# VHH binders against EKC/KEOPS complex subunit cgi121 (cgi121), part 78

Target 1, 174 residues: EKC/KEOPS complex subunit cgi121 (cgi121), of Schizosaccharomyces pombe (q9p7j3)
Amino acid sequence: MILPLFPETQVHVFVYENVSNCAAIHEQLISQNPIYDYAFLDAATILYKKQVYSAIIRALEDRRDEQMKTKTIHSEVILSLSPKTEISSAFRQFSMTKKSKNIVVVKIDSKLTEEEEFERLDKLVEGNRVEFSDEELQKLIDFKVLKKNYKLDPSTLENPLASILSSIALRGYS

## First folded at step 9 (VHH)

Design z79 (from z1 with Y104S; framework vhh_7yz9_2)
Fold by ESMFold2-Fast, scan of step 9:
Structure z79 (fold): chain B 174 residues (1-174), chain A 120 residues (1-120)
Amino acid sequence: as target 1 above (174 residues)
Amino acid sequence: QWQLVESGGGLVQAGGSLRLSCTASGFTFSSYAMGWYRQTAGNEREWVALITKSGSTTYADSVKGRFTISRDNAKNTVYLQMNSLKPEDTAVYYCTARSYSKYSPTEDYWGQGTPVTVSS
């Protein structure tokens, strides 16, 4: 995929449901295994494609401006999903856990094609790959988690897109 | 206070074997993943192998089938058994201890490096 303002940046996003090896993946992530250099998100936290893209754009802007707060661009994507600029809160709320069942995986600056990344990632993730679409994400979201992460009131929860995107875009600047 | 002490490097003929050792002190070894990286002059460090806390292993494609990483938690030591060595395996080999907190990467530990030279 091509992003406005970052047309030379290669971006791939993958969605897996019914993942049976999240505990094994989590162990690789906390071990900082280079093969697992992706942003692994809990799909329970993601409602829209635009939510993921907004976080990616914010992370790329922070890298461009030399304002990254984390060690990797992928960690910066996880941070950028949060309405705060607080690393521990962002990882606790959006990163996959041993108990996750459905995940969203982001790769930035890939040297591989999308097809080659699919082949690599399908060997790491024991689950069913599904389309990265609002329809599929809606099947995997946990609205209680979404409400908590973005501090949505009942009125906002009925149409949360603008609130979520605003929280991501204006995070840390107000 | 922490340290990683590497040993076992040296000169070996192509097709030969070496076993590298790395002994850790000053931190809870069993809580860390352990890895090996290598570096040739003028190039950045290249990942070679990793072993997790549970003993799960992964290898770079260039060494898969020839190298074996293992650990002994009672001795606070990680090993790299290198078989069927090739001249292109010539490098300084570095031991590393890797950890993440639940919420972010923690500080990594690195050894001083041990040189391996494989003659043709």
Scores: ipSAE 0.398, ipTM 0.752, lowest interface PAE 2.8, mean pLDDT 87

Design z8 (from z1 with A33G; framework vhh_7yz9_2)
Fold by ESMFold2-Fast, scan of step 9:
Formats: structure tokens, C-alpha cells, sequence
Structure z8 (fold): chain B 174 residues (1-174), chain A 120 residues (1-120)
């Protein structure tokens, strides 16, 4: 995918279901293993492609403006999904855990082709790749988690997209 | 106060071997992932090898098959066994301890560095 305002930035997004080795992946992430330099998200927290794209764009804007609050662009994507600017809270809300079963993986600034990244990730992730689409994401979402993370009321749950995108865009303000 | 002390660097001829050691104090060594990075003048630090607290190891493609990382929790020490050394391996080697993921802005510990020079 090519992003407006960031046409030189290469972005790949992958979705895996039924992942059996999340505990092993999490161990590598807490050790800051460079091979695992991706944003590993719990798919239970992601409902729309636009949700992921909005977080990526926000992270790239923060990097461009020299205002990143985390150590890497990938951790900045995770922070950018949160409606509030608190690093530890954002990672508890959106990042993969040892107990995760379905994950969304984001790679920014890849020096590899999308196919080469697929080959690399297939060696790291023990699960089934599925299409990055709203249809597939809707099969993996946990609406209780989504409601809690974005503080959605019952009226917004029928069509939460605008509320989610607004929360990401207005991160850091009440 | 924490400390990482590296040793074992020096001058070696191409094809030779060196073993680097890094001894930790001032934190619970067994709870941290341990790694080695290297740096040449004018370049940023590049990752070489990592060993997790559970003992899983990973290596940069440039050193895979030649270097081995290991740890001894009883001695609070991490090792890097470097075999079949090449002139391109010439660098200052740094030991690091990693407590939590790059997600938490926690203190990463770094050693002072030990120079390795491989002559052609």
C-alpha cells in the first residue's frame, strides 16, 4: 500500500488467525529482538482496515514532525491506536499478549518485498494467514474489548467507524 | 547502580577466533534478555546476536553459523564465541541487557564496549 502524504513509505499489513505460538513471539518482543521489529497487534482490538491505516498515518506524522513518544515506528503505531497518550495503557489495550490467538502484523520501512516479508513472517508465526479485509477482521474482533478501548456507548456500536477514527485523530485531547 | 563489563576483545588474524564475555551487576541478570551489538566509526550500532531469558538465540545474517551467543546465569555473564573471523567483523562490540520490550520506555543497560580488530 501507498499512503497519501507518505508515498515513499512502504507499508505491509498481515493478518493471522489461530496462532499457536503467541507466547514465544511475546518472549521475543519483550527481549527487543530486531527480527521481530513489527507492530504485533491483538486482532481482538481491530475492526476495520481504516483503523489500522489511521494509526499508521498518525505514527508517520509524529515521526515526520520529530514528535514520536516511543522508541520505534512500530511501537508508535500501537500507541497511535489508543485514544489517550499513555504508552503502557496503549500496549495493554492493543498489543499482542501471550494469550492472543489472532494477530495483525504491521511492517513499515521494509527493505523487502511483500512476498519476502510473507516468507519471513511464515517462519515466525505459527498460524493461518487470511486476507487483510474488513470481512476477515470482523470475524476476529471482540466487541467488549473494542467498546472498552474506545469508550463506545450503545448508540455508536452499530456503526463505530467514525468514532474510532475520531478518537485516533484527536488522541491527547480530553 | 547497574554495570556491564565487557572483556575478550583484541587483535586477531582473519580466520581466527575470539570469545567475548560480559559480566552484569546491579540488576537481576536472569530476568533480562542479553545481546551483542557492534559499531564501526561513522556508522550506527548494528545488532549481532540475542539470547532471551529462556535461552532462545537469534543471529544477524552476517554472523549466522560463525558466532554463538550463550549465557551463564550463575556467573551473571553472557558470551559471544566468534569463529571464522573476517576483516569486516572489525568493530567495537557492545553488550546490552533488555528488561522489557521497546514498547515500555524502560532502561536498557549498555556496556562500555570492547574493540575487536581482524587483520587481513
Amino acid sequence: as target 1 above (174 residues)
Amino acid sequence: QWQLVESGGGLVQAGGSLRLSCTASGFTFSSYGMGWYRQTAGNEREWVALITKSGSTTYADSVKGRFTISRDNAKNTVYLQMNSLKPEDTAVYYCTARSYSKYYPTEDYWGQGTPVTVSS
Scores: ipSAE 0.361, ipTM 0.714, lowest interface PAE 3.2, mean pLDDT 86

Design z80 (from z1 with Y104H; framework vhh_7yz9_2)
Fold by ESMFold2-Fast, scan of step 9:
Structure z80 (fold): chain B 174 residues (1-174), chain A 120 residues (1-120)
Amino acid sequence: as target 1 above (174 residues)
Amino acid sequence: QWQLVESGGGLVQAGGSLRLSCTASGFTFSSYAMGWYRQTAGNEREWVALITKSGSTTYADSVKGRFTISRDNAKNTVYLQMNSLKPEDTAVYYCTARSYSKYHPTEDYWGQGTPVTVSS
């Protein structure tokens, strides 16, 4: 994928459903295993492709401006999904857990093609790959989780895109 | 204060074996994942192997099948058994302990390194 403001940055996003080894993946993430250097998100928290892209763009802007608050660009993506700049809160809200069943995986600055990253991830993730599309994401979202993470009221929950994107872009101002 | 002390490095001929040890003090060893990295002159540190708290192991492709990482929690020690050594394995080997907080570099512990030279 090409991002207009970062045209030379390689970005790959993968979606897996019915993942059976989330506890094993979570242990590798806590261990900071370099093979698992991806942003592993709980799909219950992601409703739109634009939500993921907005977080990626914000993380890349913070890296460009030398304002990253976390160790890696991938952890910065996780932080950037949160309406607040508090690291532990963002990870509780958006990062995959031992109990996750569906995940979204982001890779930035890959030297591999998308197909080569698929082959690598297929060895790490025991689940079914699905298309990164709004249709597939809407099958995996948990609206109670989404509402809580972005503090959505009933009037915005029926069309939450603008509110979510504003929360990501204006992080730290409310 | 914490400390990681590596030992077991030295000079060995190609095809030989070495066992590196890394002993930890000043923190709860059993709570940490342990890893090995190596560095050659002019290059950044390269990851070699990792062992998790539960004993799950992962290796870089360049050493897979030749190196074995293990741990002994009673001795607060992590080991790297290096077999079928090649000249390109020549490097300073560093032990690291990885914190539960995942993504904070200041929470990672590093040793001083132990040199390994593999002659042809």
Scores: ipSAE 0.516, ipTM 0.802, lowest interface PAE 2.0, mean pLDDT 88

Design z81 (from z1 with Y104W; framework vhh_7yz9_2)
Fold by ESMFold2-Fast, scan of step 9:
Structure z81 (fold): chain B 174 residues (1-174), chain A 120 residues (1-120)
Amino acid sequence: as target 1 above (174 residues)
Amino acid sequence: QWQLVESGGGLVQAGGSLRLSCTASGFTFSSYAMGWYRQTAGNEREWVALITKSGSTTYADSVKGRFTISRDNAKNTVYLQMNSLKPEDTAVYYCTARSYSKYWPTEDYWGQGTPVTVSS
């Protein structure tokens, strides 16, 4: 995908269900293996394509403006999903864990085509790839996790999209 | 004040070997993962190899089996042994250092680069 405000930035988003090797992936992330330089998100936290898109745009805006709070664009995407600028909290809330079963993987500044990223990620992730669509995401979401992460009350749960997008766009301290 | 000084680059024939060295100062070398990147004109920097604090190594697919990264903590030096060199390995090679972060890793320090030219 090419973003209108960032036409030179390559963006790929992949969704995997029933992943059996999340513990191994997590270990590679901790060991700082650069082959795993992606944003690995727990799909239990993602309800909409627009939610991921908004976090990516916010991260790219912060990079453009030299206002990133984290050291990588991929970690900045994870932070940007959070309504707070508390890095450790954002990672606990949105990042993949050893116990994750379904994941969303974001790659920014890919040197590879989408097909080549498929080949690479399919070697790293032991799970079933599904379409990055609202329909597929809605099968993987955990509404209790979503409610907690965005502090949604019962009235906002009826239309959570606007609340989530507003939280992403307006988060942050300068 | 920190510094990474690369050496060992130069001209070599295809199929030949070179050993790059990078000496670090101004930070606690043994606490950092060390790596190598390369760049050709007009292209972004490409990651080549990484060695962790514990000595574990990882390589880009394009160099796996041909290149070996190693470190000597007593000398504050990281090495890249490049064997079976190909013309497509022609690039400026950069030494890097990164500390562990509770978030995704980035290179904290970069050298100035050393050119490697592989002729056919």
Scores: ipSAE 0.000, ipTM 0.188, lowest interface PAE 10.4, mean pLDDT 83

Design z82 (from z1 with P105R; framework vhh_7yz9_2)
Fold by OpenDDE, second read of step 10:
Structure z82 (fold): chain B 174 residues (1-174), chain A 120 residues (1-120)
Amino acid sequence: as target 1 above (174 residues)
Amino acid sequence: QWQLVESGGGLVQAGGSLRLSCTASGFTFSSYAMGWYRQTAGNEREWVALITKSGSTTYADSVKGRFTISRDNAKNTVYLQMNSLKPEDTAVYYCTARSYSKYYRTEDYWGQGTPVTVSS
C-alpha cells in the first residue's frame, strides 16, 4: 500500500483474530528482536481504517519533520494513535499486550509485496488473518476501551471517527 | 567519541526554576535534532522536549508552557529552561542527539543524565 502523501514509503497493514501467541510476540518485542520490526496494536482499540492511516501518516510526518518522540517509526505509530503525548500511556492504550487476542500489525518501509510480507509475518503470528476493513475492525473493537482512550462522550459516540481523528491530529496542541 | 554532558540539575523548591545544559562533542552538533527526556526509578524514559536542526520545538503536554528547549550551535549546547517546577518533575533528565533522514531514523545518542529534585 502506498500513501498519497508519502509515495516512496510502502506500508502494509494486517489484521489477525484469535491469536494464540501474543505473549510470545510480546516477549520478542521487549527483547527488541529485529525480526519483529512491526507495530503490533491491540485490535480492541482500533475502530476504523482511517484511524490507523491517520496514525501512520502522523508518524511519517513526525519522521519527515525530525520530530519523532519514540525510538522507531513503528513505536511512533503507536504513539500517534494516542491523544496523549506520554509514550508509556500510548503503549498502554494501544499496543498489543500479552493478553491480546486480536491484533493489527503495521509495517512501515516495507520492501516486499503485501503477500511477501504476509508470508514473513505469518511465521510470527499464530492466528487467522482477516480483511483490513472497517467491517472487520468493528467486530473486534472494545467500545469501553475506545471510549476511555479517546474520552468519547454520548455526543461523540454517534460518530466517533471525527473525534478520533481530531485527537490524533491535535495531539500536543491542546 | 560521541559525548553528551548534561549539567544544571539539583534541588529546587516547587514553583522554582532550573536551567539544564547539554554540551555535545565528537560530532557535528548542528546536523542533529536534540531532545530532553526524563526518567524516574523503575519507570521508562519519557519524552520531554525536542528541537530540530531548524529550531522547531515540541513539548510533552505535562511540561508545555513551563519548559523551553533551545539550542546554541556555536556552543554545541542544548538547553532546557524549566519554570514553575512541580514535584512530579523530579527525575533524571537525559539529553539525546538524533539523526534523521528522509526515510529512516538513525540511532540515538545519550548523555549520562542530570538529576532534578523538586521538593514540595
Scores: ipSAE 0.390, ipTM 0.750, lowest interface PAE 1.3, mean pLDDT 92
Fold by ESMFold2-Fast, scan of step 9:
Structure z82 (fold): chain B 174 residues (1-174), chain A 120 residues (1-120)
Amino acid sequence: as target 1 above (174 residues)
Amino acid sequence: QWQLVESGGGLVQAGGSLRLSCTASGFTFSSYAMGWYRQTAGNEREWVALITKSGSTTYADSVKGRFTISRDNAKNTVYLQMNSLKPEDTAVYYCTARSYSKYYRTEDYWGQGTPVTVSS
């Protein structure tokens, strides 16, 4: 997949449901095993494809401008989903945990084809891969989590896309 | 205040073996994941091997079956045993230490590097 603002950047997004080995994946992430250099998101926090793409674009803009606040482009994607700039809060809100069941996995700057990344991830993730689509994401979202993370009121919750995208795009530095 | 000191590099013939050592000081070694990266002229550093705090190991596909990473917590040392060396293994090898973090925020410690040259 090619982003119009970053046409030379390869981006792949994968969705897995019913993952049984999140604790093992989490251990690899905290030890910074380079094989696991992906953004692993809790699917309970993601409602739209555009939500993920907006966070990716923000992270790539921060990398371009030498303003990344985290060590890797993948951790910057996680931070960029948050309406706040506090790293600990963003990871608590959006990152997969050892208790997660459904995950969204983002790979940026892959040296592998999408097919090769599928083969690799299917060996790392013990779950069922599903299509990266709004329909599939809406089966995995937790609206209570979404409301809390983006501070949505009841009127916004009926059509939250614009509010979520504004939160990602207009996130302050302070 | 921390230090990572690599040793064991040198010139070796193709098919030969070398053992790299990296001794740490200034931090609690047993609490860190340890790894090895390598860099050839004109290229970015590439990951080679990792050993976690619990002793689990992983390897890059290019070295799997030939290289073995191990650690000795009593000596604050991580090792890379390199067997069946190939000319393409020629690089400067760097030792790394990764702190464990609940939120994937880590401090990376890097050694100065030790050169390995494999002749045909």
Scores: ipSAE 0.026, ipTM 0.456, lowest interface PAE 6.2, mean pLDDT 86

Design z83 (from z1 with P105K; framework vhh_7yz9_2)
Fold by ESMFold2-Fast, scan of step 9:
Structure z83 (fold): chain B 174 residues (1-174), chain A 120 residues (1-120)
Amino acid sequence: as target 1 above (174 residues)
Amino acid sequence: QWQLVESGGGLVQAGGSLRLSCTASGFTFSSYAMGWYRQTAGNEREWVALITKSGSTTYADSVKGRFTISRDNAKNTVYLQMNSLKPEDTAVYYCTARSYSKYYKTEDYWGQGTPVTVSS
């Protein structure tokens, strides 16, 4: 996928359900294994495609402006999902854990085609790949987690898209 | 306080073998993943191999099947066994220790490097 504001940046997003090897993936991630250089998100925290794209755009803006607060563009995507600038809180809220079951995986600046990234990730992730769509994400979300992460009240929780996108866009500036 | 000291580099003919060692001090070696990178003049460091805390290994495609990474926690040492060496493997080899970070900025430990020259 090409983003209008960053047409030179290649972006791929993958969704896996029923992942059985999250503990193994997590070990590779904390080992900083270059093969695992992706943003691995817990799908329990992601409700909309636009939520992911907004975080990607914010991370790319921070990289462009030399304002990145984390080590890689992929970790910056994880930070950018959070309404606050606190790095450790963002990773506790949004990154996959050993106990995750469904994940969203983001790749930025891939030198591989989307098909080649699919083949590569399918070897790393033991789960069922599903379409990156609002319908599929809605099956995997945990609304209690979403409410807590974005501090949503009951009225906002019924239609939270605008609040989530505003939180991502205005992180640290509100 | 912390140190990573590489050894075992040198001159070798194409087709030969070398075993690199990297001994750690000043941190809990068994808590870290260990890796090898290499660098030629004018180029950025290239990843070669990694071994996790549990002993899981991964390799760059350019060395897969020829190099083997291993570790000995009792000796605080990580090894790189290099077989079927090619002139293209000529580089300075660096040992690194990777800490748990939860994907945020943490300091990595790097050694000073050991040179490997493979002649044709």
Scores: ipSAE 0.594, ipTM 0.835, lowest interface PAE 1.7, mean pLDDT 88
Fold by OpenDDE, second read of step 10:
Structure z83 (fold): chain B 174 residues (1-174), chain A 120 residues (1-120)
Amino acid sequence: as target 1 above (174 residues)
Amino acid sequence: QWQLVESGGGLVQAGGSLRLSCTASGFTFSSYAMGWYRQTAGNEREWVALITKSGSTTYADSVKGRFTISRDNAKNTVYLQMNSLKPEDTAVYYCTARSYSKYYKTEDYWGQGTPVTVSS
């Protein structure tokens, strides 16, 4: 997938449900295994495709502008999902944990086709791939977590997309 | 040969001010974005402020309006002016030089850190 704003950067996004080895994946991430060079997100925190795309775009913009706060583009994606500037908070809010069951995996700067990347990732993730769509994401979301992460109130919960995107875009400006 | 040396840390009362300095050597200072991070015992290092090669600045929410990052390329030095200090600002502050390659590879270099203690 190519983003219009970043035509030279290929991005792939995958969704897995019923993942049995999140704990093992998490350990590899902590050890900074280069084979696991992805952004692993907890699907319980993701409601929209646009939410993920917005975070990716924000991360890419930060990189372009030499404003990355984290060490890697993938960690920057995780940070970019959060309305908070604290890296640790962002990771607690959005990153896959050992207890996660459903995940969204983002690859930035891929040199492979989507299918090729999937084949690589499939060796790492023990779960079933589902479509990256709002419909599928809505099945995996935890609204309590979503509400907490973005401080959504009853008025914004009816249509939280605008609030979510604003939070991502305006992080560090409020 | 890359070296970042922080200074200016110390003990200060709440509401007080400190100015941290970080002097770089062994590389072309003007070619790097510079930043400040801080870390407390048992916690991960957290981002505080960043200044790009062109002088664009950004701050963590927790320090915005109180801290100011600046740089002097002629002196190979980056500064962190800390005003209205709070006890929660107590940490070891680290200077970093961040490199962005043409392929968007990020490389970080760190100093030894300077301790800041804010008493109540």
Scores: ipSAE 0.319, ipTM 0.712, lowest interface PAE 1.6, mean pLDDT 92

Design z84 (from z1 with P105G; framework vhh_7yz9_2)
Fold by ESMFold2-Fast, scan of step 9:
Structure z84 (fold): chain B 174 residues (1-174), chain A 120 residues (1-120)
Amino acid sequence: as target 1 above (174 residues)
Amino acid sequence: QWQLVESGGGLVQAGGSLRLSCTASGFTFSSYAMGWYRQTAGNEREWVALITKSGSTTYADSVKGRFTISRDNAKNTVYLQMNSLKPEDTAVYYCTARSYSKYYGTEDYWGQGTPVTVSS
């Protein structure tokens, strides 16, 4: 995938449902195993493709401007999903946990093709890949988690996408 | 406050073996994953091996089958057993400690390194 304003940056996004080894993946992530250098998100927190792309764009902007708050572009994507700049809160809100069942995986700056990354990830993730689409994401979302993470109330339910994207874009600056 | 002290480096002939040790102090060793990295002159640090808190191990493809990482929580020590050494393994070897808080934002714990030279 090519992003507006970052055409040289390779981006791949994968969605897995019914993942049975989240505890094992989580242990590798907190151990900072280089093989697991991806952003592993809990799909319960992601409703739209645009939500993920907005976080990626924000992370790439912060890298371009030498303003990253975390040590990798992938951890910066996780931070960028949060409406606040507090790193620990962002990871509690959006990163996969030992108890996650469905995950969204983001790879930036891959030297591999999407097919090669899929083959690599398929060896790490014990689950079923589904299409990265709004339709599939809607099957995996937890609306209670989403409402809490973005502080959504009944007045924002008419168009939660706009509210979510504004929260990501204005993180720490509003 | 915290320390990671590497030892066991030196000069060895190709095909030989060395065991590196890294002893930790100033933090709860058993709560951390431990890893080994290496660096040659003019190059970035290259990951070599990792052992998690539970004892799960992973290795870089270049050392798989030749190197073994292990830990002794009672001694606060992580080891790297290096067998069938090649001249290409010549590097300064660094010990590192990894945790969840280090993962999402703080700097990792690193030792000062121990040099390994493999002659042909």
Scores: ipSAE 0.570, ipTM 0.827, lowest interface PAE 1.8, mean pLDDT 88

Design z85 (from z1 with P105S; framework vhh_7yz9_2)
Fold by ESMFold2-Fast, scan of step 9:
Structure z85 (fold): chain B 174 residues (1-174), chain A 120 residues (1-120)
Amino acid sequence: as target 1 above (174 residues)
Amino acid sequence: QWQLVESGGGLVQAGGSLRLSCTASGFTFSSYAMGWYRQTAGNEREWVALITKSGSTTYADSVKGRFTISRDNAKNTVYLQMNSLKPEDTAVYYCTARSYSKYYSTEDYWGQGTPVTVSS
C-alpha cells in the first residue's frame, strides 16, 4: 500500500485471528529481536482501516518533522493511536499482550514486497490471516476496550469514527 | 557508567573457530537480553544472534547452525561461539544489551567492537 502523502514509503498491514503464540511473540518484542520489527497491535483496539491509516500518517508526519517521541517508526504508530502522548499508557492500551488472541501487524519501510512480508509473518505468527477490512476488524473489536481507550460515551459508540480520527490527528495539541 | 568489554577476535583460517566474549558491568546483566551484531566496511550493521533473559536464542539465517550464543549470569558475560568460519564472516563484531523495559527500541548499550578476519 502507498499513501498519497508519503508515496516513497512502503506500508503493509496484516490481520491475524486465533493467534496461539502471542506469549512467544511478546517475549521477542521485549527482547527487541530485529526480526520482529513491526507494530504488533491488539485487534481488540482497532475498529476501522482509517484508524490504522491515521496513526501511520501521524507517525510519518512526526518523523518528517523530526518530532518522534519514540525510538522507531513502529513504536510511533502505536503511540499515535493514543489520544494522549504518554508512551507507557499507549503501549498498554494498544500493543498486543501475551494474552491477545487477534492482532493487527503494521510494517513501514519494508524492503520486501507485500507477498514476501506475508511469507515472513506467516512463519512468526501462529494464527489465521484474514483480510484487512472494516468487516473483519468489526468481528475482532472489543467495544469496552475501544470506549475506554478513546473515552467515548454511549452515544458516540454508535458512530465513533470521527471521534477516533480526531483524537489521533490532534494527539498532543489539545 | 556502564561497560561492555569484548574479547576473542582475531585472524583465523576458513573452517576455523573463534569464541567471542563480552563482559558487562554497571547494570543488572540478568535483566537484559544480550546480542551480537557485525559490520563490514561499507555496509550497515547486521544482526547476528540474540539470547533473551530466559535463555531463548535466535540467529540470522547466514550463521544458523554454525554460531552459538550463550550467557553466564554469574560472570556477567555473553559468548558467541563461531564454528566453520567463512571469509564472508569477516567483520567487526559488536556486543549489545537490551532492557526488557523498552519495546521496539534500539540497543540500550553497545560495545566498541572486536575485529574478526577470516582468510581464504
Scores: ipSAE 0.014, ipTM 0.322, lowest interface PAE 6.9, mean pLDDT 85

Design z86 (from z1 with P105Y; framework vhh_7yz9_2)
Fold by ESMFold2-Fast, scan of step 9:
Structure z86 (fold): chain B 174 residues (1-174), chain A 120 residues (1-120)
Amino acid sequence: as target 1 above (174 residues)
Amino acid sequence: QWQLVESGGGLVQAGGSLRLSCTASGFTFSSYAMGWYRQTAGNEREWVALITKSGSTTYADSVKGRFTISRDNAKNTVYLQMNSLKPEDTAVYYCTARSYSKYYYTEDYWGQGTPVTVSS
């Protein structure tokens, strides 16, 4: 997808359900294996396509403004999902863990087509590909996790999109 | 002060072999993942191979089956054995070192580079 604010930046987002090898993937990420240079997110934390895009836009803004707090654009996406600026907290809240079952994978600045990235990821991820859509994400979300990560009260939980987007856009000021 | 010193580059005919070496000093070599990158004129650096502190290896698709990365912790040295060289392997090759963290990909240390030219 092309983002209106960053039209020259190529973005691919992939969703996998029923992933059986999250522990193996997590070990490769800790080892900093460059073939795994993607943002691996726990799908339990993602409710909307706009949530992911907002984090990507914020990360790209921070890169443009030379204000990235992490070493890569992909780790900056993970940080940007968090309403706080604490790196360790953001990774605990949003990144894939050894226990994850469903994941969202983001690739920024890919030199490959979406189809080529799917072929590469299918070798790394032992799970079922599903469409990156609000419908599919809503099957994978854990509302208790979402509520805790964004500190949503019961009144906002039924339609949390605006609160989530505001939290991402105003990260560090909430 | 840390150092990564590469050697073994040079001119070779297509189909030939070269072995690159990189000797590390100034940090605890056995605690780092070691890797190789290459850069051709007018292009950005591309990753070639990685060996973890446990000895697990990973390769770029363009070199898999032809290149082998290995390490000798007693000598603080990482190697890249390059077989069946092609003209498109012509590049400056860089040795790298990385610490382990829960955050994504980053290189801590870079060597000065060693040139490899493969003629047809």
Scores: ipSAE 0.014, ipTM 0.260, lowest interface PAE 7.6, mean pLDDT 84

